# Ledger of designs, part 34: VHH binders against Serine/threonine-protein phosphatase CPPED1 (CPPED1)

Target 1, 314 residues: Serine/threonine-protein phosphatase CPPED1 (CPPED1), of Homo sapiens (Human) (q9brf8)
Amino acid sequence: MSAAEAGGVFHRARGRTLAAFPAEKESEWKGPFYFILGADPQFGLIKAWSTGDCDNGGDEWEQEIRLTEQAVQAINKLNPKPKFFVLCGDLIHAMPGKPWRTEQTEDLKRVLRAVDRAIPLVLVSGNHDIGNTPTAETVEEFCRTWGDDYFSFWVGGVLFLVLNSQFYENPSKCPSLKQAQDQWLDEQLSIARQRHCQHAIVFQHIPLFLESIDEDDDYYFNLSKSTRKKLADKFIHAGVKVVFSGHYHRNAGGTYQNLDMVVSSAIGCQLGRDPHGLRVVVVTAEKIVHRYYSLDELSEKGIEDDLMDLIKKK
Short names: E, the ipSAE of ESMFold2; O, the ipSAE of OpenDDE; V2, 0.75 times the mean of E and O plus 0.25 times the DockQ between their complexes.

## First folded at step 21 (VHH; framework vhh_7nfr_2)

Design j5 (from b1 with Y100H T105V; at its last look DockQ between E and O 0.63; V2 from the best seeds 0.00; counts 0 for: pae E 2.5 > 2)
Fold by ESMFold2, look of step 21:
Structure j5 (fold): chain B 314 residues (1-314), chain A 119 residues (1-119)
Amino acid sequence: as target 1 above (314 residues)
Amino acid sequence: QVQLQESGGGLVQPGGSLRLSCAASGFEFDDHWMSWVRQAPGEGREWVSSISQKGEYKYYKDSVKGRFTIARDNVKNTLYLLMDSLKSDDTAVYYCARLHYRGWVFDSWGQGTQVTVSS
């Protein structure tokens, strides 16, 4: 079975690209446009969290199903339609080898099948999807299930880079895979620097930082100081405007020089007081404007007029 | 300083009811999931029930489902455990706790509240 057909999710990333957006059709500016970012549906975490045992798979995820169905319904009601819907990692809670992983995966695929067929999905790997210490085997399982763990694609003259950020946290059991991503990333950043793309945007699960490039290492919720500074400097030199992440289950972020770090709260389990929600991201020729909406707010009221005005500009 | 003060325990007959309360201070109460944990003599602490920040999700240990109800009042910063159909196996000191990622936090320890169910 082709990767695109397994589990009913349309257009899996393959060959380090996403066929839903062929580069020859998308390399020139065609904005404004917008997309929807969600993070951490993480089927199973609410139950695991409730009992204080987050290292195991979680044996109930009905609430995450309902919340993600609500997210899909809210997205499907949007007019004009978003260009794509990105899920920014931790698709399910059970790590490789843990109980309930197959069932959580099949339920998420079923829920995502309801996304409007005109709205492509972009899937980002999180630490729960490939493990905290990934191996070639866990990465291969992810790729069979969801598509490539890192890839790039163009939309309307904007270069999007999807990274497997767990390689920056711990590649000790897969150093050659990290090396391959590093080489590929340097090539993509060189292309971004030398071309006159309208913007360059990164999706990765683990944020570079939560508030400031100089903050203390968290070792779970942010990347180490040396790693995040090296990546941030590379992104800035290539003209990357923003990094979008999940992982923190809370809204956070900050700015380092010309680079914005945007951490988006969860569809699923909340670790703070933010509501379950989605982020609307509007891309204009001049700027990238984003706003987090609760699922109820987005479903009931849609996108606020000021953002909609930007979307409708020619 | 995080402070949790439990009350409402007592001696009851099997089949009886009690309402436990936990007054919370020193932290943003509505930022946290809250739990009830109990400890019988000679035993380790045992999770009983948890409730989400706004009370929208409630979870119970299997042995207490249908008999216990967890609730919270975010205006009064108070956690509750309503216990019905009490059994001798429910005899324990009951503590409230706030939940942190990857574990429980007991950085301010009250005396708990004793629940004794006589046979």
Scores: ipSAE 0.452, ipTM 0.769, lowest interface PAE 2.5, mean pLDDT 89
Fold by OpenDDE, look of step 21:
Formats: structure tokens, C-alpha cells, sequence
Structure j5 (fold): chain B 314 residues (1-314), chain A 119 residues (1-119)
């Protein structure tokens, strides 16, 4: 990727924050707002999945391009504009070192460049982005391509934390990077407590859990019991109200004490009955409301009146 | 218990047509991708075609593109494979298979139905 591309069209995280949201301007509550959450465009998965060989498949991704373009178009039509558009990981299908990774990356970049410039992009890393077992090299590649893998930013008095959840899944090849994030996270959560932020929200790719904090460990789709409990407790203690994720390619979620786990289905490949879609998240002073929309619904009808009313009420 | 039962196989001449069916039970049929896989004598199993939950996406092995059509009826819990312009190389046992995200593999199979293309 040329240096010109690295400085390019995305409001990428740098220095563990987003320049699009200056903290000095965004640390106080300003009124209700909303943002759009997508997950798992994962260019290449549909074809790879269809063949029963996900590891070696993924040589076609036209469907994912179409779907993501539709998502972008739907987002761009929204009025008022969302504060930002977050993609919760698995941007493309090809893992580091795998065929078609470059082409998939370039196509996704091309599609995302069509997002309105007034809508900052928040990019979360998934296992396909940095590998099931991330290394310093794969993380560096991600950061060079998409921006920091973990960072925070403020929007109207709400603290947003983006985490690299792969460090929780398998940090065996980069334990120092995990440790660094852990320390950083503790600092951020301390800030959240001290400043009495209106809300604190976490974005990560891998869900803490799918339905219950006490559910069995899944081989792939949730964090281990020990890990998710530790994180959940840490989040709750800091006043985090909701964790958003992707990875499951199904809508799922649950609550643990005062923490909501929201798993959003995919823009791309669906593994269940859910439509391709996006989640609209409305943030008021008192609550966080979210709803999953199909791309068709969002494109044709926009955001429903009851949610819009929440945004308009200052 | 997951059950898949194929039918519709038989002997046909080159250029002929067959319609395979797979009756599914014991799981949420419309929640799964479904596939056809075939195994020729002396060869391994090979993927032939897949269809998404609602039929939105259909994929085919290159050698069968334009000749085979995969379809499904979620009300009847049935998978279909329409095979036109059959060739001798299409001779195989055809299996209905479920794609499952738990393991990212074909995790369930029927007993198969024999398709023989011969003059």
C-alpha cells in the first residue's frame, strides 16, 4: 500500500484515538445521537462457505461487494447523519498470508471510500483480519492498513472503547501486545469512572458470550468462561453498559447484571436466518437503544419514527 | 436426530435429465445452507452445489455449471438438484449434505442416491 493510501480516505485510529472526535469537544453530553454498526462484511466468505472449504476458499466476493455497497448507500441516505459507522471486525475473509487478501482489501477500501466523509469510520479487528493467532507482524499489518487495533474516542460525553478481542482468544504469539492492551484498557476504564461519562460502550469482534455469561465455551464463537467473566466484571465495575460485537453471523445477545452483550449479524455471509443488515444504535442521556435492520429495510424506509423521536428529543 | 434422505437417482443416457430430492428432518432446515456432494467410483467425495437458507445464493462446481440447478423448498424441508445434459463423468453417488457453522463443515449426510449415466 502506497504511503498515499495510508493517509487516505479513512478516519483511521492513530495514537489510540480518532482524530475525527477531539476529546476536548466531545467529553460533555450534547444530546441524543445515533450511530450505525455493521459486522463481518468478510469479503470472500460466502463462496468459501458454500464449497465447504472455508480455509482454502474465497476466490469470489462479488456478493459481499454488492451487500457492502448497499449498506454504504443506505447509510449515506440517512438524515440526520449518524455520528459514525463502526465495522465490528472480519473485514475480509482472507487471513494474513492467504490468497486474495490484497484484492479483497482493496475492494473493501474502494467500497468504504463511498461512505459520506462526514461519517467517520470506526474499524474493529477480527480474527480474519489479524489471524486466529495474531502476531506482532499481523497486528502491525492491520494497523498499517486500517488503523490502531485498539483505541478510544469520545462522542457527546460517551466513551467508546475499541478492543482487539483476538488478544483475549489467543495471545500465545504476542503476549506483550495483549499485556499492553490490558494496561491501556485499565487506564481507560479508570478514566470512565473518574469522569463520570454519560455512557461507556465497548466494540470488539468476538462476543463475550452469545446468550448467557454462564453458557458453555464455544469452540469458536465466544470467549472462554474465565476470560469473559473477568472482562465483564471489569466492564461492569467501570460502568460500561453495552458491548457490541460481530463474529457470529447471527443476531444474539444477553445480559449480565447491568451489562448488555449485543451480537450483531453480518453485512456479509449469514449463517442463520437473519437478513443482511446493520444495527442502528440510539444513545440518549438515559439509555441506549438498538435495533437490527435489514439492508433493504434501511434502504427503503430508513430509521423508524420511534427511534428518530429519541434522537430529536433534546 | 438429523436425517437426510436422497432420492431420484437412476440410470440415464448421456444428454438425459434427472431430478434428485433430499428430504430433511430433525433440524431447522431453513436455518442451514444445504449442499450436494458426489462420489464417483474409486474417487473421493467432491462438492457439486450449495444453496443458502432462502435460496438467495447458489453455487456450483465448474463442471456442472449451466447443467445443474440447485433448489430448495423450506416448507417441505426438501433440497433438489435438477441435472440436465448429463454426462458419463456425472456418474456417482450423490449425497445431500448439511453445512454447519459448528466446525465449518458438512456435518450431516444422507445415504446417497446412485446416478449412472451410460449409453
Amino acid sequence: as target 1 above (314 residues)
Amino acid sequence: QVQLQESGGGLVQPGGSLRLSCAASGFEFDDHWMSWVRQAPGEGREWVSSISQKGEYKYYKDSVKGRFTIARDNVKNTLYLLMDSLKSDDTAVYYCARLHYRGWVFDSWGQGTQVTVSS
Scores: ipSAE 0.884, ipTM 0.950, lowest interface PAE 0.5, mean pLDDT 94
ESMFold2 (binder alone), look of step 21: mean pLDDT 87; pTM 0.886

